# Designs tried in a protein design chat: VH-VL binders against q54wr1r214to438. Part 3

Target 1, 225 residues: q54wr1r214to438
Amino acid sequence: IFINRAAVKMANIDKLADLLTPIIPVPGKPRDFIYFGDVCAGPGGFTEYVYWKKTRGGKIKGEEGLDLDDVVKGFGFTIKGQCDWNVEKFSKQIPIHNFVKEYGLDDTGNILKSENIRDFSSKVFYNTNGFGLQLFLADGGINTDGKESLQELMLQQLILCQILTMFETIGRGGNFVCKIFDTFTPFTIGLLYLVYQHFQSFSIVKPFTSRPLNSERYIICKNFL

## First folded at step 1 (VH-VL)

Design rg9 (framework fv_regdanvimab)
Fold by ESMFold2-Fast, scan of step 1:
Structure rg9 (fold): chain C 225 residues (1-225), chain A 122 residues (1-122), chain B 110 residues (1-110)
Amino acid sequence: as target 1 above (225 residues)
Amino acid sequence: QITLKESGPTLVKPTQTLTLTCSFSGFSLSTSGVGVGWIRQPPGKALEWLALIYWDDDKYHTTSLKTRLTISKDTSKNQVVLTMTNMDPVDTATYYCARSWLDESGYYFDYWGQGTTVTVSS
Amino acid sequence: ELVLTQPPSVSAAPGQKVTISCSGSSSNIGNNYVSWYQQLPGTAPKLLIYDNNKRPSGIPDRFSGSKSGTSATLGITGLQTGDEADYYCGTWDSSLSAYVFGGGTELTVL
């Protein structure tokens, strides 16, 4: 049972695209193990869904023969403070103790800073023995309070930085999910075409919910080349 | 319009197995966040939740009856089936199916079937 | 035993206000959202309040919900005879991995 709407959206996306089974198994791990990244991800809905599904709601962790480190391991990156991780509100039965929270070189979680992207990417490289991620999730949005005049620029910067972080961390055969907005500037279109060229498949989905204010869409990119 | 309707036997003998079907329209159990649950109410008593199945086939059962309960879905037929083994007169109740919706704050039952009465007696 | 406690009955006159309490623990009301259901005599329950204080389409604003700590309250203002029903609170219990209902409260409008 998921606390966050992002977890429900991720469940819908995964159902359509089967994102959590690796095409290329991780060396030294059981066949279904994945490393994943979740950026701009507070309070943690996508992370909650991935741990939920991989541990079958905590059932696998409770059984003999499997440690959490043989099932799934996530790396999170989000703004520190107000929109930080809310793991205490995840389902109590989901084991998540091996999840790694990163905040970048300056400890702010600001993905718009190149040094923070480099720091996050370096830590992912180290922790995956250079193999990279099998799933990269990007659910970033912009706070419009007091920033309307810069909104278009900041949306472009956010999408760019999420995609750059993905390229630095994703492994061959990895899957990518990224939130997109209605602002399709020439810059954003060119950036999405670059992404399109690096994956075997590319699709756009709008998750269905009973709440009518869901205006977002997600690109789903499968099998990084 | 969202509707749910329960069907199954109205009379069951002790030790038999009860099978109830919930048929619904106006929504799909392939939709993310949607589930269907079963709730019963003995005559003059409180509501008791029995089981729930979500769009992704994740299943939950009340602990006290878990060994007796099975819940399954057929998404293509818009049906959810509850099976309860070893029926006893104390299981006499009105059985409801209801749609569960999960949003950012959890889940609840937003539409209910009319209920079907099941009497357990010899 | 019931894990959510409600008063068995409440009563008030037409036009008055009534409140129905629902008391639980940290594993249910304390960390999860509360719903309220109305059951008119001889009918199926109907969702009245969800997410502690939200109303479904078609539910009058006379009905309100609130939550404080491990307790939740349903408020009904401007009571009408058509409000005579059983009222149930409900929530998820994280320790049981189960949905739980209160014992129900019978409302009479005298």
Scores: ipSAE 0.000, ipTM 0.447, lowest interface PAE 16.3, mean pLDDT 81

